# Ledger of designs, part 7: VHH binders against Probable RNA 3'-terminal phosphate cyclase-like protein

Target 1, 375 residues: Probable RNA 3'-terminal phosphate cyclase-like protein, of Arabidopsis thaliana (Mouse-ear cress) (q9c578)
Amino acid sequence: MVMMKKMKGSQSFRQRLLLSTLSSTPISIDEIRADETIPGLRPHEVNLLRLLEIVTDDAVVDINETGTRLKYKPGTIVGGKNLVHSCSLSRSIGYYLEPLLLLGLFGKKPLSIRLKGITNDPRDASVDTFRSTTLNIIKRFGVPAEDLELKIEARGVAPNGGGEVLLTVPNIKTLSAVHWVEEGMVKKIRGTTFSTRVTSDFEHSMRFAARGIFNNLLPDVHIFQDHRAGAQAGKSPGYGISLAAETTTGCFISADTTVSCERPDETGELDVEKKERSPAEDTGVEVASWLLQEIEKGGVVDSTHQGLLFLLCALSEQDVSKVRVGTLSPYAVETLRNIKEFLGVKFAIKPDPLTGTVILKCTGSGLINLSRKLS
Key: E = the ipSAE of ESMFold2; O = the ipSAE of OpenDDE; V2 = 0.75 times the mean of E and O plus 0.25 times the DockQ between their complexes.

## First folded at step 1 (VHH)

Design b16 (framework vhh_7uia_1)
Fold by ESMFold2-Fast, scan of step 1:
Structure b16 (fold): chain B 375 residues (1-375), chain A 122 residues (1-122)
Amino acid sequence: as target 1 above (375 residues)
Amino acid sequence: QLQLVETGGGLVKPGGSLRLSCVVSGFTFSDYYMAWVRQAPGKELEWVSSISGSGGSTYYEDSVKGRFTISTDNAKNTLYLQMSSLKPEDTAVYYCARLTYYYDSSGYFDYWGQGTQVTVSS
């Protein structure tokens, strides 16, 4: 008899479902936005539960009439091929990718799933950042590279999406512990600019502006334009930029954003505005600056990937992982609390006064994929 | 150790054909997507085409689709780009590039060669 964990509120919804599923721990969440004008679960949260039902067998989802209470009994992670899921337009595909990636690793079969919706937004990691950074972080923990892929078949921005990606994830037996404390030096910057249903001038402006920031700092900087037209351009006008820095020790540090042009009354003209700098030039400068800020903070991952790094350490074999990060983000701190609650894994946290970074150590929970199908 | 060497560029008339070759050493050729990327004078880098390590999947930029064909000979560690119906707009330096695990223009290009010049005149 596995005891049901009782918890409250809307915080960490995605991680609660993920850790519940990986640890086979039933949960009951009460008081989900109970006192808000629009109470209960949001469309993307309900949609995530539907996705869990697609990738698992025998999951039980019980939601009350107001959406303010959820009882979730996790199923066995199956994975499988030729899966399709339409993501809610209330969040980007990026909201779903991290939990899918981790669940797919511990499935009975390798995962291959087509996700439809918003590929890029300012809130969640873009599909570009997931490809350039998230997948490279996972490889450090012993995940095979050959079947670990995200294909961007169509781009779509808010509000109407129309983007499509194909995520492929190998199933593994265990994650390997890591000793990952050497940041190295930035040796390469790679980026992607894109636009959907607007002129390629937006792509050029972002790229020109970002490159101007980097050209005097590093010689190996390449920012590509991924212009989409027709069926590959989704249903909404917009533009965005994703940047990733690679270090000599194999660290990947990223920054991205996207601007939706569906409401020109908010941003002005859909065509590039020419003032001190256009909005697209400002976007390029801003994201380039964010990347430099993340590099300056130090650590083997950027602030947005700290939570994933800690999840990987906690899920790994029963050996000591040791990792260096910059200042802990609020999301990272909440991730550490959730890890302790579901897996019983505690991190030893030691500030490094010489670098301004923080070293974390833990003994992994030793999660083993006992359902792995060898075929 | 890691080397990418392009050959086969030159001067061609509009409507003509050229075959570019890239000889690779220092890594297992079949483990990576390989790409052709070009840069016209005064322009930015443009992804042209990619091929999977198995050779089973090929991808093209829309302006070259139907005119260019990417292929590999894994026994010779050689990547090819067969170009036909060449246009003045195809004038560029063409680079052979290795991708980590993506096949399109947003892929991470970690190594590339010195390039080979293709000029389409008149």
Scores: ipSAE 0.000, ipTM 0.221, lowest interface PAE 16.8, mean pLDDT 86

Design b17 (framework vhh_podentamig1)
Fold by ESMFold2-Fast, scan of step 1:
Structure b17 (fold): chain B 375 residues (1-375), chain A 117 residues (1-117)
Amino acid sequence: as target 1 above (375 residues)
Amino acid sequence: EVQLVESGGGLVQPGRSLTLSCAASGFTFSSYWYGWYRQAPGKQRELVAAISGGSTLYADSVKGRFTISRDNAKNSIYLQMNSLRPEDTALYYCARGYLWSDYFDYWGQGTQVTVSS
């Protein structure tokens, strides 16, 4: 047996569990928010451990009474069909999607899992961004497109969720190394606006405001409205927008956000104060501006996908991957540290001062899915 | 070429303060993480503090006493050292990079800090 790795604190919880599982390395984490007014693991963190128990066999999870210590012995990744998991409402489904995606690739069987909860929030990548951007990034590493899909069956925003997605992930033998340094030029922008339990006017307002930002910059901009009603609209009022830019070299750069609406004013005020711009219009402008900022930063992925990109490079076959990114985010830097700790993979980092971008190079760990069963 | 030049070291008595400065040149300053490392004679080099934008990290031995900061307009990194102890005696290095230890790719020549009565 591999000796248990000892760690402290709440940092990188998802990646610690993910990398523990992929590397078959038992971990012990103590001092999890030990000095905070509400100590210990949060509901979404415990819920992620329960999800790991669903997709693996023989995982052992031992949490102390205060939630401030966790011992985790990873199981064998099985995958499987007709799985169902209700995600904690303390985080969106997006919190669970990245680790599930990577685990599913290295399962004994293909993964098909129904996830219930919050589909869109401002903290984690939306289900729209996952579908438009995250899945396209992994295809660059040799993942087949045939059984790689996220279906959005119902949308739900905070606090009460009621959204539902179906994630399917093929199991693979290994990931291919990549040479991905050419950013290309933005050739089109695609987006989705949605609303739940509020008027479609929110969708229209976000779309027109975002288009107003882009209309003078490039001609190929299409932002679609995905209005949901009844059972497909979840349990809470809200609205959001997801935007993705595609480049001539096949890069996808994204930005998204979601606004949960407050309960309607109980006084029923007849005289409504007018604002210069509606909150939905502000949201459209803001996300369009974020997308332009991400494009300006450069790199083959946006700042929120840098961590995933590095995980894919490190998990790939024992060949050299070379990738260009913009300024490294704190999350990306933590990802590189976690990769080194669990996989022993070190990245050579070569700044490009002329562009403000960074070229990273590594030899993949050569993770092989030896338990892969063809169906 | 890339240069990092430390200054502000010296001899101080226990309980006093020093501010170390690191002046950077030859590259785009705002794009990088920065760290302060120290090395006492006969001991291995250790990370003291690191900064990227608004995120900071401190070694347990200095947490609450030292503060790292940056000034992008001046292309400078600072380490404010309060309540100095004899154990803080070391050569202090400024480093540029992206990761806490292995991926700091350029180092200054160091500035000596001696805490003694």
Scores: ipSAE 0.000, ipTM 0.131, lowest interface PAE 19.8, mean pLDDT 86

Design b18 (framework vhh_7mjh_2; at its last look DockQ between E and O 0.01; V2 from the best seeds 0.00; counts 0 for: pae O 12.6 > 2, grease 32.1 > 24.2, SAP .735 > .668, placed apart)
Fold by OpenDDE, look of step 2:
Structure b18 (fold): chain B 375 residues (1-375), chain A 119 residues (1-119)
Amino acid sequence: as target 1 above (375 residues)
Amino acid sequence: EVQLVESGGGLVQPGGSLRLSCAASGFTFSSYAMSWVRQAPGKGLEWIGRIYYSGSTSYNPSLKSLVTISRDNSKNTLYLQMNSLRAEDTATYYCAKDRYLWGSYFDYWGQGTTVTVSS
């Protein structure tokens, strides 16, 4: 009888659910924001649970009246075709994509799902970042590229969303361990600007500004425009830019941002977005600068993808993974803790004083998709 | 309740230096990245730079040579050192808490401190 893991608090909610499901470990979480002005689970958290119910069989979700207690018994990951899920607008589709990608890999059937909601939000990795960077990171772990795809059918920004994406994830047997410590040199930069319900001039400005930062650094810089109108432009005005640097060793480093109207955050408070529309040029410069800083930090992934990288390593076959990253982010540190708690996987951490990076080593948990139907 | 209180603003002569402080409370300061943002009169917000929990920094390229961001986690305080101030640096300066997860987003702002650069 698999003993229910008891936890407290709202921290790492998404990861806890993910790891619970992947490890088939029932969990109980108490005191979820019990002392906050708005207690309990947030809309996006509840919505994530619903998503899990869609992609799994026999999951049990029990939430008390106040939302301050959750009992979750994970089901079997099934996957399936032509699934549809409407995401909460309190977080972007990127919030859901991370766990969904990993879950999809270990389903009985390949996953095809339409997600509706916000495609671009500064709080989460954009759908563009997922396409340009996240999927490429996952492929490094032996995931077939041919059936791994994210299509953007419509864009949507806060507060009203209206975006739609199609995600396809192949189901695999195992993830491969990786020896990934060489960053290489940046050989090219690719980017995408988007605009919805505003003039495409914003995209031009961002593109120009961003390119200006890179012109003296790299010759191979291309930033594409994805202006959407009508039904494909969602329900709110906004614009943004996503950038990704590719290195000679196949690393992808990303930065992105979105400018849209203010919306309440998960606490019900208005997210302090740029109150006044910062000039689009500034947005371009900011993101370009951010990308350069991430590159400078080193590592085979950017700071925002460290957690995912560690999850992938921990979930890999029972072999040694070795990876190089920059300074560990708080999210990454928390991820390591969760990995240890749920999977029993420990990382050896060794700083490299010569480069300012950190080497992490682990033996994968050896998760095997035993339910995979051989098509 | 999260609180950010900026201080150190005032009148400075061109070419002068100024150090701004931001006192943070109501959250685990050391666990979050922090940013400085400014707004000049009649202009939009301009991002100045960010300091991560580790002490690593990122700057607006246009301001990098003029600014240094630091933090003291023991005091829950964020700092912005500005050198060689110009009239164009006249603005209200804000500290902001970063929601650093997969992207950069400010979830809390201070009330701001005003810097006026004038002869």
Scores: ipSAE 0.007, ipTM 0.234, lowest interface PAE 12.6, mean pLDDT 89
Fold by ESMFold2, look of step 2:
Structure b18 (fold): chain B 375 residues (1-375), chain A 119 residues (1-119)
Amino acid sequence: as target 1 above (375 residues)
Amino acid sequence: EVQLVESGGGLVQPGGSLRLSCAASGFTFSSYAMSWVRQAPGKGLEWIGRIYYSGSTSYNPSLKSLVTISRDNSKNTLYLQMNSLRAEDTATYYCAKDRYLWGSYFDYWGQGTTVTVSS
């Protein structure tokens, strides 16, 4: 009857589900961590499947007893209002936002969904970065700005979360192809510090340190404080800072970081890449330096947004998109592979040795939202 | 393709004045800072000054009294006015497209126009 695309392993799980759903391609994944001490799907991966069941109709999810085999038949993307999803605390809300932003664009109805969990964590892009940078990248592809919003209702950090955001995504018919190769000049830097269940002095220290780096570079720098108390402060102490640079040609380049208590992964092992608590001044200097490094790499997006950029290009109308990025990240290369596998879209890649950047060009797959309800 | 073409060079007497032009194409001229740079025979490159996308200017302090940089965004043209020229101002003059708001990273250069100050 229905034939499934067969694959194995735990890699690219989020993108496989995203592309399966967007392309209406059933998938069967075997050997999910089958050789590991704790085999099978992780809590955040199961949680993503539950989110897909919330935003689609008629999806079929079949997981074996050990979680090492998944059969997924994608449903029709519906969207809708008054949706609520509690995200796993093993990863942040950001893990879910990226696929959800793309899925919501191709729904039967506009999406309005409330996500509860961890808003800021170094493993995933923060909700601030999504609001300041990610949404602006998506708008470049013809998505209406007014209807694409992310509201931060409460903040939460590891280990206990307690944060909440409201995501609104318009449904569209198609994404527009782009010619986006000019980085422009940085004209302003905006940022947000936050603190939860710690003194707001952490925010003052981060802001002061970051401004110290930027004041010698440009005059238009504003970093706002977002101190949360009571119910809006979540259940764990933490602080962090998110920065975005806007250029004269409309590019946004971002960096963010969060300091929180040590959080074990889904296996109970400590996350060895998780940042140790550090003085807030050092955190401010560090994120400012990371932002400058991302700007110097060039490209119309920062390294962490390369994957999303390529997904948008590949999902666009059957026309040529041309984009400039800095050195391709491992995640970006993985994204190109998955795009070819699910959409058949191939990118031509040409280095620009003068700037150390690369140009990527493709013809979009021409995805059309046939489920869209017309007004 | 970014292209920068300088013009207006030539022979000029000491104490004279000269206006150089740089025609720009292949990029959104109004969104970038532009610089003038010169190279005297047998010498290294010397930055003259910069005009920002806003119209604000910044000059090499040693040359500030001698030069004025302007731009006409409707004509995609950068200008360098030089006054009270001296023999030491003999050089090839280049326009350059700035890459960053800060620093001296120029990603594209013109072919240059030669100014000779003699007699």
Scores: ipSAE 0.305, ipTM 0.716, lowest interface PAE 4.5, mean pLDDT 89
Fold by ESMFold2-Fast, scan of step 1:
Order: C-alpha cells, then sequence, then structure tokens
Structure b18 (fold): chain B 375 residues (1-375), chain A 119 residues (1-119)
C-alpha cells in the first residue's frame, strides 16, 4: 500500500484530490487557510469531496472542526448512471467538470451524472467551452466519442445559479499516447452567446461585436444565440459568450466570459452622457480579442487547457507523448509539479525560440483501469 | 526539422516571366497557409500573397495582376508565377510558413532566392 502523502495549504486542492484518487494515494493536508479571517476549506472544496464520495466506493474523508486539516483516503472509482449532484454556488459547475471527466474515464461503470448550479462564470471554463474544446482534447487520447457528451439543459449564472447539465463519460482501459506538435491553421470559428433573465438584445450585441472582429480574417464564422427562458434561464440575470477556433490539424482553442448583472461591479444609473459602446458589445470584442491572443500564443491547446493536456499525457500508456504548447501558464507549471509528486512522471521541456512555443515530452505512467475488467 | 528551400531565381529580361518554387519539409505542408515575401535592395519586406490550406489565394493589391501563387501538396511544393517583370521587381524572394488565420505571423522562412530584372 502507498504511504500517506503529507502536504500543506490550499493550493491545487482540486488536482490534489484528482491525482490522489487516480493514483490511489492517501493524502493529509494541513494548514488550509489557517491564518485567514475565515479559515479552512471553502464551500466548493467540501462540495467536491461530496462529489468524490458519490462517484467512488469506500472513500474516507476526515475534516477537523475548523476545516483547516483534511485526511483523504481515495476509494474505488465506480461511476454509474442516474447520479445527481448539486454543486456549491461558490464556484461554477466548470470547477467540477475537469476532475469528474478524468475520474469517469477510469471508473468501474460508465458515468452519467446531472450537475446543478452555475453553468457560466468568468473564473472557470464554461459548460460551452467544456463541450466545444475540453471534450475534443480528450478524444485525441483514444476516448470513444459516442458516450462522451455534455448536455446543457438549463443555464444559470452567479449568484443564484439554477443551471443544469448532464455529463456522460465512457469508461476506458487506458489512454493512448499522442504526437501532437502541429497547430495547423484556423479553419472555422464557432461560438455561443446566451442571456438569463435579461433581454436577448445582450446576445445579439455580443454576437455582432465578436463577428465584426472576425469578418475580415476568416469566412467560416458562426456564433449562435442560445436564448433560454422560464425554468431554463436559471435564477439570476446575466449574459455571456464562448468562442472556439478549430484548426486544420484538429486543435481547439477557446475563450469565454460571463457577466452577472447582480454583481457589485455594476455601476449605477447612467447620466446624460452615454457610453460609445455598450457593456455587452465590449464583452463580445474582449472575448474575440482573447481568442485571437490565444491563437497567437500558439500550441495545440489554449492556456487554460495546458494542465489537462499534461494530465492526459502523464496518465497515458507507457509510451512517449510529445506536445507543443504556448508559453506555459502558472496553472500548467503547477500541474507539472503535481504530476511529478503523485505519478512520478517528469516532462522534458524544450523551448522553441523561433515560435515562442514549448515542446514537452513524457513517458506515460501507464494507468490501467483494472476495475473495468474485475466488475 | 522544418525546412523551406526556394529555387528558380536568376537573371530575367524586362517584360519576361519567371516561376519560383519552394520545397517544404518537416511539417504537414497541406495543413498550413504559405506566403511569398520579397525584399528589394535597400528596402523593407513586401508581402506578395498567400495560399491557404484550402487552395484559396490572397494577394497584395499592388501585385495581384502580375503574380499567381499555387501549391502541389503531393510534392510539398509552393510556387510563385511572375509575369511582365520590371526592374523594380529585382529582389530576394522568400517562402514563408504562415502560423495563424491573419497570415502576417510567419514562424519559418526560407533562405531566399534572388531575382534580377535587367537587360
Amino acid sequence: as target 1 above (375 residues)
Amino acid sequence: EVQLVESGGGLVQPGGSLRLSCAASGFTFSSYAMSWVRQAPGKGLEWIGRIYYSGSTSYNPSLKSLVTISRDNSKNTLYLQMNSLRAEDTATYYCAKDRYLWGSYFDYWGQGTTVTVSS
């Protein structure tokens, strides 16, 4: 049996639980925000532990009275159908989707789970980005497309959520290593605008502004308006946009954001002087510009997906994966440290000064889903 | 290793025609747009045109009537056909691999081939 790993602080909480579970490594985390005005685990962190208990058998979670110490013994990943989980409103559903996706791949049974909460926020990848980009990255590693799906049944923004998605994930034996170094050329851009509890004019304004940025660069641009009303529009007013570029080599590069209309960052009543551009138009231009910036950085994934890419490489069969990314994000660097700590996988990193990109190579840990054969 | 090697340059008379070639290796040629760029003696770089992965072309408006860009994906080769050459077309001609959708960002360049228009 693997000895308990001791660690400190609140950093990488999500990845620590994910890698603990995948490697069957018990962990003890001390000094979780011990010196903060509100010490300990946050609601979304406790809620993630509850989700792990739902998708695994025999997991043991021991939290002290102040929430400043966690002892976690991972269980067997089971998966299963007709599961339901209400996500904490302190973070979006997007916070839960990446670890849940990876756990579901190594389950005893295929996963089918209904998640309720906030579908779109500015902090975590939206449910739209998960559908357009995250799932397509996973497919590159040999995951079957047929049972890999996210359905957006209702949208909900902060603070009160009311969104709902259905995630299905096939269980696999192993992930395949990849040789993925060619970005290709952008061949099309797809996007989605939405609004909840405000007029559809916000959707139109974002779409028009974003398309204006792309019109002279690329002919194949389609931005959809996913207008939701009644029960499918959640409990809070807001609007958002998600954009994804697809390349000739099968890369997906994304950018998204969401604006909540009940947030304190909203200014009061407008005076007699009017702004030249509306907030919704500004949002459309900003996200379109972020997408172009991500494309310019290079690499086969955008900055927010570098961590997922490296996790997939490290979890793959014992063969060499080679991938190109743009400048490493802080999250990506943190991910590489966590991979080394839990899986013992080290990446060879070679900068390409001509392009400003970085090539990474590793031999996968060879994680095999033994539970799939034993049940 | 990505390599771009231009060929076909030389001395040509005013009003003449010339076809340049660029042999590409080390990447999936058919997946990228390719551009031609020139530099006349003592002047800056001037973009001539590009051919997208789809075969569609885009040209510098000042040069559109004088040049044609084509590609042969089976041979990993890019071509520049030039007609009605003038003394001002004397330049080093570069093959460049486009990186992104706007085509102005090039990640790899050839060494260049020299075209001299003179009687």
Scores: ipSAE 0.181, ipTM 0.654, lowest interface PAE 5.8, mean pLDDT 89
ESMFold2 (binder alone), look of step 2: mean pLDDT 84; pTM 0.837

Design b19 (framework vhh_lunsekimig_d3)
Fold by ESMFold2-Fast, scan of step 1:
Structure b19 (fold): chain B 375 residues (1-375), chain A 121 residues (1-121)
Amino acid sequence: as target 1 above (375 residues)
Amino acid sequence: EVQLVESGGGVVQPGGSLRLSCAASGFTFSSYALYWYRQAAGIERELIASIYSGGSTNYVDSVKGRFTISRDNSENTMYLQMNSLRAEDTGLYYCARSLYYDFWSGYPDYWGQGTLVTVSS
């Protein structure tokens, strides 16, 4: 019998549910925004619980009237084909993709799921970044490439979404440990610009501006336009850009953003509202600059992927993983705390002040997918 | 084009039983959570029972042990078996699906028209 872990507050909600499910550890969370004007769980948090019920069997969710207490007993990860989930418009599909990718790897069956909602926003990694960067990081840990795919069938931005993606994830037995400390040199840059319910001039302006930044630094730069019309363009006007750099050692570094031309939601951040009024050319320059800054920080992943990298290391076979990253992001630090809490895995951290990077080592928890069934 | 259609309501004596049905169309039924709500005159709709895609169920305390929610994915239909009915169970019963907001975060995005259950004394 596994004892219930007791915890408080709204922090790390996604990772708490993910790690609870992967470790088969029941959890009880109280005092979720208990003192706020609107207390309790947010729409995207409740919607994530519903997604867990779609991909698992026998999960038990018990929420009090105000949403300020949650008891969660994880179920068995099943996966399955022809699944559909409508994501809450309070966050992008990217909010759901990271936990879903990891859960799908440890399912009884391969996962195939259609996700509907917001494909691109400035808060969560875009569906483009998942395709170009996130999946390639996962492949480094011994995940077969054949069935690890994300297809963007329709784009949708805040506030009304209307985007749609198809995610497929193979089920595996175990993740392989990695020795990944050589950054290499950037050898090519790839990107995607898009627009919804506005002219393709936005796509062209972002692409042209970003190319202008890179052309003097690197010759192998290709930025594609993915213009969507009609039903494939969602319900809200907007535009965005995603950029990724590949290195000679197989590292992938990314940066993205999206500008919604309508107010995203009434609780939206000031930066999001300011970005809605920015010229597309400025957006292209900004994201190109962010990519160069991420490259300069060093490490084998960008700042936004550090948390996922550490989760993959901690879930791997009982062998030593060793990875180099840039300055640890707040999300990465929180991820290390959650890993220790649920998996008992501790990372040894050694700063390298000459490069501004840090090297982390851990022995994986040795998570084995005992329910795995191959077709 | 989502549709939910309730049936099975009626008049019953205290201690009696009724079975409600909710026929669904226009979406992948097996992938969605579904709900029964009850509304008494002049009162906000109350969540009575839920059934999730994986088969897990939840009930409000006042009906637990008396009501059973179930689903038939091959027929795209959800049921509510109501036993040991009380006068307080009188009301309009709505089936519902939530696309974005469930009972904790707001109102379901699709509702049936409701079916009336009257427990006469």
Scores: ipSAE 0.000, ipTM 0.106, lowest interface PAE 21.5, mean pLDDT 86

Design b20 (framework vhh_7nfr_2)
Fold by ESMFold2-Fast, scan of step 1:
Structure b20 (fold): chain B 375 residues (1-375), chain A 121 residues (1-121)
Amino acid sequence: as target 1 above (375 residues)
Amino acid sequence: QVQLQESGGGLVQPGGSLRLSCAASGFTFSNYWMSWVRQAPGEGREWVSSISGSGGSTYYADSVKGRFTIARDNVKNTLYLLMDSLKSDDTAVYYCAATRYFGLYSEYDYWGQGTQVTVSS
């Protein structure tokens, strides 16, 4: 390593590794939780490094004995078929899906990978939201719909997981710039309710409650029930709901949550969340209300997808992208900072006081998948 | 081929002591974090202890802290677990496991076949 980008702390770990890999920039991160009672990298962070080694060739990972220093030299993104990865139970599969998606697009080969772990939790985007919303957002940037898929083979909630998904991602040459400022009107709502190792009455209650919120606002509402039993129901009891609104201009706005009915793993996992319990009807009402709040905030994506939207704009061809979002989330602001640090892309940010939304504009970095061109 | 072979398990009275060994071959032992993981009848796997490649860092589960000591001999390619003040709850199959990354939190690359420890009533 003749040169390395030096940085400190635990912030933006996922995006630092992703942007390091996409930009072929070696990094050294020091002082990772150095003064905490349990210092260093967390289970999900180490597990992400292992995943990067599965999807790349010649990556070099050097972690000191306390986990408080990481040196990472990115490898070539290969992708490939018949890959398998067991995700850490300290975070959901959703934590891994966004970086995998972006890395898969710039691989030598198309990606097909089986991920095992927690499919749904309240912290990360659910596999349902990823399928309904995240994949539709990337299609706007010229990603072909063929071979872009997430199959939910088994569901698993915290603490013990046991869920399983198959992610397929096509490799592309370049992402297209977008002009995406028209929100349109909500034309339909689609949702999924599920339960694992509890009665399907939880699914019925959430669906009934959510439909009660929407029935007087919009006629085209369909909420599916995806009850899982036996081997497809994972290892922990729980239930959840994911909702997505589609607009007349092709925007997708989502909200989701999951309730675990079992106590968190008490065997020393550091990032396991404390048990939450809510009545299923209240959960349905809550998520339906969150969806309406996200629609009211405006923008072409919900608050949780702003970071991904900006990453896609910054990675696109050297043309101008212009997008409308609601009030910037802290994660979105952090994403803009990381984009500038790794890609040198600066966004022009203009508040629109008439709508309460924000318009962002950038010239893409022009990332080209050279591995696809060389073959 | 990579091989991890545990030994030293057996039947012991409550309050007794055992020393487990794990002989490693087929990889550069000193470059790997080594861990002990146990599984009691009808239970999932429970992490017990980890030691860094150099031996400079050791970690223990709260349930065994102060009673168990993990050690390694990089010349002999052998991992050890010294178990004192054994309790009935320590009854399990004990597995040796190896990984290239930080051992407490990483997925394991290699697993042994396990050795049975029974603490009699």
Scores: ipSAE 0.013, ipTM 0.554, lowest interface PAE 7.1, mean pLDDT 89

